# Ledger of designs, part 194: VH-VL binders against o27280

Target 1, 266 residues: o27280
Amino acid sequence: MDSMNVPEVLEIKRIVEESESVKTFIFSWDFRREVRPGQFVMVWDFRDEKPMSVSLIDPVRSEIGISIRRVGEFTDRVHGLSEGDLLGIRGPYGRGFELMGRDILLVGGGIGMAPLAALADEATARGMRVDALVAARTADELLFLDRLEAAGVNISTCTDDGSCGFKGFAHERLLTLEENHDMAAVCGPEPMMFQVMRILDERDVPAQLSLERYMKCAVGICGQCCLDDTGFRVCAEGPVFWSQELSRVREFGRYRRDPAGRRVPW
Below, E stands for the ipSAE of ESMFold2; O stands for the ipSAE of OpenDDE; V2 stands for 0.75 times the mean of E and O plus 0.25 times the DockQ between their complexes.

## First folded at step 10 (VH-VL)

Design F10 (framework fv_azirkitug)
Fold by ESMFold2-Fast, scan of step 10:
Structure F10 (fold): chain C 266 residues (1-266), chain A 121 residues (1-121), chain B 107 residues (1-107)
Amino acid sequence: as target 1 above (266 residues)
Amino acid sequence: EVQLVESGGGLVQPGGSLKLSCAASGFTFRTYDMYWVRQASGKGLEWVARIRSKSNNYATYYADAVKGRFTISRDDSKNMVYLQMNSLKTEDTAVYYCVRLSYYEGYFDVWGQGTLVTVSS
Amino acid sequence: ETVVTQSPATLSLSPGERATLSCRASQSVGSYLHWFQQKPGQAPRLLIHDASNRATRVPARFSGSGSGTDFTLTISSLEPEDFATYFCQQWESFPLTFGQGTKLEIK
């Protein structure tokens, strides 16, 4: 229909190795196509196309970054690429994060820190106070700590194995942290986000959560993107939802969709 | 505040050795690539050595002028980067800067104040 | 190795004048060229990264342009504090290389 629905073939300008399993791919970007934190693009390797969150938005350099975790055949192939190689990029798509107030809490798990890193850059540029709770299974899976620190973010860490910061889950760490924030943004495994949302609701902190379920169709016509109880389509009405919207969805935090679209427990 | 502080410079005779140290503070040191860059009096800047972060297996790189004589290393537990300089030549006389490579961007965004190394008889 | 050459070696101007400094690479470096300012007794300060992007807290009078092998740093109206030595650096290929510097001096 328009330039957003046609893949543009872009050269990989730089690759940053974030960890053993995560790389950020940086591309020159024409900011006549606006990009906001929380939006995603479709990445095409000329065989398969997959949705990836935008993790870096830099209008000064005219660059975007896309952080990709190695979890399957597509991502393994993309991780094998070098600077100078080509990828198709289509988008951006989806509803981005909205900023309000003066103080924001970011809660990210694993690769869920990718869209939150972009949000942190925007929030600090607007003069907001940013607190981040960065959670992972192990210290080596904590992502973007240097970017957050460089942006002036106040960081708390949490690892399941206790290898860095608090030993335990994100929601357990959140219970020990300061309660006063004007808003929160949350991205990570759905069970983590469900527990975090409940705590934020009890604290009367409005939260936005990024729900990245099997987004195979960026224009919102794919049934696999549908949230069961409300009929919301993640790629059309998400991936970012307010906590009030998600509290009505029985599926949130309990079920996911497999590649065939079947409901499966988390 | 983000800062890098060099030490260990001084006067040494040709063929001698010096070890430079750089203390980093105010950022998550372990995730950054670190460089040593030098500058002779009234001359331009010259990169000397690079050490990558832990996630990049601490890979090291050297300028041809110093390869085999200099060794870059780091101790993430102490937020330190080092430059061991052996078989020093008069041509190695310079101010040595400890420099941070920006996380994504590939430019040098934080510089120390420098430490003078003089190689003279 | 990629050699970067700066010209002129010395540029004598008065406050209020425009300064244009050149940097040429022996082979294409795309846009991977940075500009630094160095005052006597001080460490270099990043001014422009990737040919044309002004670094944080750098005044608007500084601008960079160019691509490939030919780059310029422009100071639209010189302030007394701008009289310093300026270096360019390419990051396209290893080893990283710097120009020899252009000294901007007061007339």
Scores: ipSAE 0.000, ipTM 0.380, lowest interface PAE 14.5, mean pLDDT 82

Design F11 (framework fv_azirkitug)
Fold by ESMFold2-Fast, scan of step 10:
Structure F11 (fold): chain C 266 residues (1-266), chain A 121 residues (1-121), chain B 107 residues (1-107)
Amino acid sequence: as target 1 above (266 residues)
Amino acid sequence: EVQLVESGGGLVQPGGSLKLSCAASGFTFRTYDMYWVRQASGKGLEWVARIRSKSNNYATYYADAVKGRFTISRDDSKNMVYLQMNSLKTEDTAVYYCVRPEYYEGYFDVWGQGTLVTVSS
Amino acid sequence: ETVVTQSPATLSLSPGERATLSCRASQSVGSYLHWFQQKPGQAPRLLIHDASNRATRVPARFSGSGSGTDFTLTISSLEPEDFATYFCQQWESFPLTFGQGTKLEIK
C-alpha cells in the first residue's frame, strides 16, 4: 500500500498552547517524506479524520508541527490529548508556497497564520526580509507573535476591536504599510483574502493565497473538490493558488459551499 | 523587548530558606516552560528546576541535588516564576538564573541577569 | 546521566587567529547540543543551537559542527570581544547537562 494513503500512528512529542483555542502538536518526522510550507496532512484520532495545515517544519530536529483550532467535536477531542498520546498522520498533500525575491509580505488571519508561520521560518532561513501582518478579531486570537519575533520577522498587528495594534481589518492596515515587496502570501478568512488580493494586485505584488476551506473534501464529504468556473481541485491543485488564478473565480470572496455543495454567502 | 528580571537573592545561614522571583516581560509568558539554572563561582552551569506551561498541567521537574528541598511555581496572571528554596546548604551557593527556552523548547534562548544566593554561617 | 566534557580547559590565542573548541558527550545526543558564550559578570548568551545553527544576531565568524558524541565550535577570526568562557550543553536527555567550560584568553 501507498504509505501516503495509509495513516502512520505517531506519538505526540510536544504540545504548545498558542492561544486559548489553538494548540500546536509536534511529532518526530522522517523527512524522506518531504513537507513544504502550505501543504496539509490528514489527522486521524481513530474516530474521525480531518485536514490540518503543517505549521512547523524542522528538519534539523526531524520534527513537524500541526496547529489545530478548537471548532467542533473532532478538534475538541484532539485538544484533550496529552504528550505521549497517539494520532494517525497521512500525507503530506497539496501544493505548497513558492518563495521568490528578497522582501516578502505575509498576511494572516486567525488560524491562517499556521501555514504562514512555517513559510516565515523558511524565508528567514534563506536570509529574506519578512514583514508579517497578523490579523484577528481580538488580541487573544493573534497567533505566533512570539515565534515570528524570535525568527526576526517584522510584525504589524491589527484587531477588529482595537485590543492590539491597528484597530480595523487586515486590508485597512495593509493600506498603511510599505509597498516594497517582491511577493506576498495570504491565508485567512476568504473575505479578508479577497480584499488583500485586490490591494496587492494594484501594487503589482504577486500573491499566493491558501484556500483551506476546500480541504474538507478530503474527509469524504463530497466526491470532488473544485473552484467555481476554473475547475481547480484543492486536494490536487491547491490549497495554494496565485492571485491571477483567483481573480477569475466568481465564488472567491463572495460564496462558500456547504457539505452538500450549495453556495452560501460569507 | 524580552526581559527576565530575578530578585530575592541574598545571604542566608545553612538550613535557612529563600524565595527567588523572576518577572517576565515582552512575550506571551503563559505559553512557555520556565527554568532555573545556577552557577557556583568559577564553576559550570547546572540545571535546577523546570515548570511547564498550563497546557502541560504546570508539571515540575527538579535536579536530584535539590529535589525535596526546592519548589518551582508560577503565576501567569503576574508573569512571574518563583523558586522556593528550603533547607539550604553551603553547596547551594551560586548565581541563580531565570531562563526561557526557545518557543518549542530544545535550547535555552533568553536568560535573566541572575541573582546571587550565598549560604554561609 | 549524560556527561559532557569540554577541551581544552584553557585556550590562549591572539586576535585574528582561528579558535576550535571541542565538546564530547558520554553517549549520543544526536544533534541536540548547544553552545553558549559567557563574559565575566554576565549571563550566558546562546551562540549555536542544535549543533550547527547560529542563533539570532550572532556574528558569522561563529560556526558549529558535529553530531552524536563529538562536537566543535569554531571562531574563524577572533575579535577582542570573543575572549570569554564557552559552554556546551546537551538537550537529548534529562537531567540537562553542561560542559565545564573552555576559557578563551588572550596570548
Scores: ipSAE 0.023, ipTM 0.558, lowest interface PAE 7.2, mean pLDDT 86

Design F12 (framework fv_azirkitug)
Fold by ESMFold2-Fast, scan of step 10:
Structure F12 (fold): chain C 266 residues (1-266), chain A 121 residues (1-121), chain B 107 residues (1-107)
Amino acid sequence: as target 1 above (266 residues)
Amino acid sequence: EVQLVESGGGLVQPGGSLKLSCAASGFTFRTYDMYWVRQASGKGLEWVARIRSKSNNYATYYADAVKGRFTISRDDSKNMVYLQMNSLKTEDTAVYYCVRPHYYEGYFDVWGQGTLVTVSS
Amino acid sequence: ETVVTQSPATLSLSPGERATLSCRASQSVGSYLHWFQQKPGQAPRLLIHDASNRATRVPARFSGSGSGTDFTLTISSLEPEDFATYFCQQWESFPLTFGQGTKLEIK
């Protein structure tokens, strides 16, 4: 649809600092354009355009939120903006998470908690029991703990350095948690997601995983989005995939591809 | 458990000063704007001051009734917000509440128990 | 500044009855209108945010409605603990302003 492919210039209504490196930018949104957890938008600063997952979906307040980690020139410029400044937004794009059953496990690493926070809101509103495993390198980089707690989510944490919760990686912490969930949703660094997926597969828990690294073309026309063994185009068919599909992809969790299609190890 | 605990209230003569403190616990204090709201005995609520988080450069805002006399400040390392009250007037007599907004702003969700300030001769 | 006015000043009802409290803003505040309950000697408690959304742990008998300038708080069947003072508050513009309160009294 043409209306979805034209950036709408929106005013930054609020900015919330989630951590030293992550901010959530909140915009008024017309919900005649449906937005689902797991979908992304293209954010345009009038110089560059980058895909960002939607982290807050609030039809009551007519607002969406986009959480952005400072990692490069574009995101550094966006982090320098103030409330009242303008950004271009187009979308939403991609396939959102599907909810099923009565209980869900969320496993998020770093900024991967952004789309999962939006999912947690929907799951709790639907009356599901939500358990979240929130992982980060240090305590200061754990995201959305206050928000998840306010929503009634049962939270477990782990940090690589042991500064909060379990000392270790998400998959190591997961091994110590109860196994009874109807489904799971996972988002974070690809090596983390691969290890988590394997554990969930052994527990016979269907999982959806978000592969944000391939969102290079919002309209789904991008040869570089293809996965090695299946030919999936992440931006067109994803970024959310079921674990059963990803278990057949040789490159998932093992290597990525550069712009030329060459394999690069994690 | 999310808590806000005010202290520093008391009896002071007109023209005097008091410094109120608010100790926050149970949440990531540094990410929230913080507010002071007051209430005179048997009266309505009145917003007094706002201090923004570090990402908004600790910007401060005041109600016209207190501007130039009151100063709001914070110490994120101690999870504290303060209200320095100078040149106190009898009309400043009220219970002062330390208030936290919702995670994404827009409404007040957590209130302290309040501390009474009485300005009288 | 946006002036917020509540009516009535006092509402006398019996347990089991329906209470309807009104709040009017001097200019449009969209849906950025919130309701608080206050009991003697206690801090205000958030009941309804953004016109119609019940806060966490607030009983289902409390509901809010309205938009623009006219808002209503309804308590479908009064319980003894509901007899308190209720305040509305706008968050459309600074300075933030509160209504003068409606006192709900046992008849």
Scores: ipSAE 0.428, ipTM 0.747, lowest interface PAE 3.8, mean pLDDT 88

Design F13 (framework fv_azirkitug; at its last look DockQ between E and O 0.85; V2 from the best seeds 0.00; counts 0 for: pae E 5.4 > 2)
Fold by ESMFold2-Fast, scan of step 10:
Structure F13 (fold): chain C 266 residues (1-266), chain A 121 residues (1-121), chain B 107 residues (1-107)
Amino acid sequence: as target 1 above (266 residues)
Amino acid sequence: EVQLVESGGGLVQPGGSLKLSCAASGFTFRTYDMYWVRQASGKGLEWVARIRSKSNNYATYYADAVKGRFTISRDDSKNMVYLQMNSLKTEDTAVYYCVRPSYYQGYFDVWGQGTLVTVSS
Amino acid sequence: ETVVTQSPATLSLSPGERATLSCRASQSVGSYLHWFQQKPGQAPRLLIHDASNRATRVPARFSGSGSGTDFTLTISSLEPEDFATYFCQQWESFPLTFGQGTKLEIK
């Protein structure tokens, strides 16, 4: 009954390669159904359904983009599709990012740059100064650099192997960057986000972090979407959380849950 | 800085051949579709050819005026796009521009300086 | 094929005046219409994309409007460097097509 929970079958309008493992799928979108950076949709290939962050929000072109990394059977099938093929989309779901102040720092790791790229577009459109720290394992896995540069974003990079920019982890690179930001937004592997959050807290920079702990329940009904200690659910109250809320979650950055619900170190 | 630099233009007789080259720098060349657009003296701009990225199987498209005579190709290892022009006609006389589309395509974003091709006896 | 027609072919104005350039498509192109400026001996420069969106580093005096088949480029107060040829171009369908240009010249 709720139009947000009914899958709409959409034609893939364009496919753009972001890297050897990531493609962005672009669809026409009716913006009477509003989408904000930080929200996600459920993508249905008529066999399986998976949550994907919205990486492009373009009301001028009446288009959205969804960036998908090839990591398993579902994503491999989707990567095999061509322009003109169909996918089911339902949503958007979740809480989006909030923008405040004049200066924003974006810290993204791997596919975590997808929701941050959409946020960068909004921040630059509002006249904010945007600094982005883009982190990946290797140079070939750095995402959206050309897009961010075209938008006027000031870019810093780091790779674990040193193949592009600073050699090391995102939090190590962050220690060498300008400390003067009104806010920050962070998305990437949970251990990276935990270390970055600690540095931003020491600098008194309010940060929003996007947690991609997803289940098939897009509306947060399932308890497996819950964070430990606080009861917050990624798909209902997240995926975007302020750093002060995450400081109350003992397992953030330390443990995850296996399918049986047991704590496993990252 | 993003740059596109064309070369290979010149004077050629009708029925002759020329190969244009375009050297790209300052961006991730392999992920972009690339285009050739031409402009005859005192006339408007005319789209000539398009080549897609590897993820779209290097698909090629041509304007009717050049179809069967021109071939667009690319070498991602060298950041190069090419236009092989065969069976040239006097009406092919134009400045040829190598053009990059916007990041998610839909408009022309970056243009080269152009290279002049003159087909004359 | 979508035919794009510009009018007038030549527009003679003085610095400080307002310029209004028209572009008409033979069938609806939605908002997928772009405007380019070209000075003699130079490549075209993107001014406006998707009907009304000013490209990076394009002065605020340039604005675009319209949708469907009728589009307008407006220059609110002409500067000497604005006297150039202007082209519109549709990207709704292939083949991609351009207008024949409007030459803006000093009166």
Scores: ipSAE 0.686, ipTM 0.840, lowest interface PAE 1.3, mean pLDDT 88
Fold by ESMFold2, look of step 11:
Structure F13 (fold): chain C 266 residues (1-266), chain A 121 residues (1-121), chain B 107 residues (1-107)
Amino acid sequence: as target 1 above (266 residues)
Amino acid sequence: EVQLVESGGGLVQPGGSLKLSCAASGFTFRTYDMYWVRQASGKGLEWVARIRSKSNNYATYYADAVKGRFTISRDDSKNMVYLQMNSLKTEDTAVYYCVRPSYYQGYFDVWGQGTLVTVSS
Amino acid sequence: ETVVTQSPATLSLSPGERATLSCRASQSVGSYLHWFQQKPGQAPRLLIHDASNRATRVPARFSGSGSGTDFTLTISSLEPEDFATYFCQQWESFPLTFGQGTKLEIK
């Protein structure tokens, strides 16, 4: 039987509080089951199961890390766990990021920085020059800055409220950065990703973007993660898509913002 | 620039007390476990204490040689680590280093300059 | 408690020679063994983490190998600045333990 589709019960080795709302949970991992930046796992708390991006891939220590933002009942329960407690993990699933060229730009918003931190580790290990634009609403929500700096990443920050770095949105900061990258990887709120994608397309920079959708099966059978128009299944054909694939998706980017930058619900 | 600066060392008599401080800067202090490691003159290194981050409830761990006599603590609002040393013995004479581990990876990455504690009559 | 033993205690070599330092753990530590360099009057400096990974700004002449209980630090061609004391340290289990050190001296 394919062990990737059966949850393995694993002990939490280490918990790191990345911010008030984000924790990273570290597990031992047998790397015969390869993991690529941008792939996800299904995390089972013995009541419910949710997809989570892999944020740390450490084959030297035989460890993976999963960064989880507290946003609801499941994540509240997981955030209440301690070192030594158990979780079920199945996967990895999905298409990860592909690296190309020598110079990469990462653009991460909030928890979207998690899979990009894993990618940054791989890119720097390959000797690539890595620039990261790390965005959040406030300074306290900027993620992985220490880790990225230790990896040799060139960091730019922006915050909606101006408490750290550039005051404004990621795409506004991006307009002020030099246009010298071979590729970009983008993950964060979909309106941010849409605006960033438009700028990168205009600059002729190949971009890969990581999407989130509701998932149940994680192997492409149930259809709950499909994008309108194309039928792409985020769990099977994604979660990482090239910008060219997404440019034909009318659903993508349809969140609205008022002039103050607030989201307007549909 | 990541930096750890120890202070509070000095000369004390056996049975005395000292409190060491470590000021951290240049990194997100609250997310790291923090350590004290000591080295007697011309000798090897000995782990002394660990205090865990908030996500692990600030749990503390001690080497057997100091258990019950030393207390490690931290103040995340001030980026400080402390080592309260009571009932000092001549065997506690050493340079005391404040040490930060790597992010997630479980090895000692950043060391302070050390502060000398001398316990003698 | 896992005892970490280094050999030799002192190694006398000349610049340009190859140095081989040994570290043995009393029980398996997997790959969780780290190497440090310490010069007189200075704090230790991380050289190798997790048996074989060079730390940032460590020259390529330093390499580490081994797993389980037996580990080696190799300096392929000694430079004058390499004459120092070297420690290994295990992080598999508490208490965290260091070897007693190998002093690498100029002959």
Scores: ipSAE 0.241, ipTM 0.681, lowest interface PAE 5.4, mean pLDDT 87
Fold by OpenDDE, look of step 11:
Structure F13 (fold): chain C 266 residues (1-266), chain A 121 residues (1-121), chain B 107 residues (1-107)
Amino acid sequence: as target 1 above (266 residues)
Amino acid sequence: EVQLVESGGGLVQPGGSLKLSCAASGFTFRTYDMYWVRQASGKGLEWVARIRSKSNNYATYYADAVKGRFTISRDDSKNMVYLQMNSLKTEDTAVYYCVRPSYYQGYFDVWGQGTLVTVSS
Amino acid sequence: ETVVTQSPATLSLSPGERATLSCRASQSVGSYLHWFQQKPGQAPRLLIHDASNRATRVPARFSGSGSGTDFTLTISSLEPEDFATYFCQQWESFPLTFGQGTKLEIK
């Protein structure tokens, strides 16, 4: 274990409410420690530790942001924190997104937009054209729209109930969009990602997808996030995978393993 | 399109009261802190008040010059921010701007066109 | 509070010339210094944020530099529409404070 694996106790500088269930926590960051979109950090509230994607990378202000969805006891505690409170952060870990080409398509669902928002900032800063398909169940759950717009991203929205944008699912909306992208980055519910990947493959668009699995160590030793048939560790070889890699993962889009190692269908 | 539109300015006597309104549109209003900034004629800009988002419990902050006299408030359901001004003084005469900070705060990226408040006998 | 001072108060130049505006803070504000452009009868417009980043739709002829206490706004080649008042503003600490402005006028 090196110094990177020791949690650094950081003060919450700002808290931004992204939605009813999602908050972004902003921290000072020493960028001598490089962080890439798609990587995650382990967040420690001095009781428990959970992996969280980095949603903001700001070298100018020396800040990072972590967007957290309220889904359980740990996140309930974190959502109860205030500016000035402390959290332990270790990382970053995992393989992030790789940018290539001139035109990039982002497809995100729910909290999956967190790493994609960071990627959008990097892509636009590089002068890339960025299209983003932002999906959620309802309009109120759509994340980062104002942020993406400010960055110069061309946004398409999709909601299950039609309260905003296209009524339907992300893969359905994708079928209505132009096929002029050099690369795609995808993050969201795995069933969504599975369908989106199929479409992108048919269109011969190189795609990277960020997976979510239960992980504990974040350093590839515990095996909790190991994918069946490949031995891929989501925390080490991922969480970002190329579509070609995921094509070898039989469980992708079908099931995941819970903390006990049992199969849980999507 | 992102837009802020102030209203409620006018002429008032010293000691009087006035309430300014700002209508926001084109962005997710509820997630933003909101600010009032004023500018006397031919003078510089002065921060007046700040109200935090719901996530930060709608906490309010004021410049010393207006503390105890001005009250900033918001109605997220209507995308409105207000400035109640009591015990007005001649030195409060200025154009008052409703201002939005950047997404994660840090700088003012959107300004209304302002509303003129004149305090005079 | 952090006092922000601009210089010069007035700058008279001709179109095509280079303009250099200065902003000094009474204490370090890191990179949390922003520039605004204001034309008569209009609201301020964000020009540069965080010392050196152009806001959306700001022409490349505008640039910002500096850190800590000393900052500079540079207009490489003045256009007629650039003649206005420019304000700097610090966001390192509350209360937020603005410079008194530099009026860029046509010679």
Scores: ipSAE 0.450, ipTM 0.804, lowest interface PAE 1.5, mean pLDDT 94
ESMFold2 (binder alone), look of step 11: mean pLDDT 93; pTM 0.947

Design F14 (framework fv_azirkitug)
Fold by ESMFold2-Fast, scan of step 10:
Structure F14 (fold): chain C 266 residues (1-266), chain A 121 residues (1-121), chain B 107 residues (1-107)
Amino acid sequence: as target 1 above (266 residues)
Amino acid sequence: EVQLVESGGGLVQPGGSLKLSCAASGFTFRTYDMYWVRQASGKGLEWVARIRSKSNNYATYYADAVKGRFTISRDDSKNMVYLQMNSLKTEDTAVYYCVRPSYYYGYFDVWGQGTLVTVSS
Amino acid sequence: ETVVTQSPATLSLSPGERATLSCRASQSVGSYLHWFQQKPGQAPRLLIHDASNRATRVPARFSGSGSGTDFTLTISSLEPEDFATYFCQQWESFPLTFGQGTKLEIK
């Protein structure tokens, strides 16, 4: 196998707490294996392996960062690790974001802001103007605000409960923002992404959306990545898709699939 | 606006004690390691102490020159960093800066204006 | 500890001239070397981080280069406000250490 299909055991160089439930783990990385914003790696704790989006790409320091939300047994174990501990990293995998134009919009919900933060770093380094709409349920769950501010990103926030910024959902806040963007990148809960996509389509802004459930398609697991309006399943490589690809998928934002392939409402 | 404001400096006798405070604003204080760096008049900069964030169990580290005499602490609920200085020596006379590292650490990006500590009889 | 040494201790130049400041580490620090400017009565100001990356709002005339043990800060054409003390600092290992400073003064 090539080196990307064999986990490399790496030392956790630094751990940064992003919120009470999210930590970023930083590793030294050999950039002979190029990493692009929107790509993911497989994180192995020597028991289980899970896909995680790359949230920091720093060729100057020769480092990558992986932001992990505590949501189950695997992530609970990883959150219990300390600097100096070891994790297996395999990858990168998947289709990354493409930057185009001069003015871009990022719309992130919760942990979905992680791959968008890496994209913001690349866009600002290229001299692009970056507007970010950062959405969460509460102020405490807004991620990367300090990092985005340091990068020169123009930030708008919204929280469901109104504890920070606009009170309401991302798509409601988006309706009040300027329409002058050459592209958008969106990552967050699927219902949020669907509503945001609809608004961007009406504004003729080409959008790229990152879907966590399609990360496994990039490593050859077919069942989670099939997109088909006719009931016939065709596998598409993710996790990043253009809005035109997703607008034709009736289940996007409406249904999820159980292990048997049956439609289940969000 | 990101700010660090030090206070508590002043004149103290050798062998005395002094507690410095640093008030942080404009950023998510609890997620950052915090540092104290000092500078004697007309001389170079010297790292003094480091306190880690909660996720790293508030671990503390000290320069050899102050180990056992100085204690760094923090109160995340108040966005405060402290430096308790005991058994002060004349060579501790310096401007003390409260310093924040870059977002993922690795370089100092925000400095307070400094507070002068003079240890003299 | 990693000892960081700057040279020269003082550099006397005129406005419009090019300034070259050196910083050497006693052991490799990779690219984890930063440059600060300090004016009398002020806190240090970050100029260059990670050997060659100019900090926000730092003028284009400032540039950094080097890796391992040898580093250089260059000011392509000195402005009056550039006459200050410059410090380099390594972040490869603890304790964090600074150079003794290079004082840039008017000739």
Scores: ipSAE 0.562, ipTM 0.790, lowest interface PAE 2.4, mean pLDDT 88

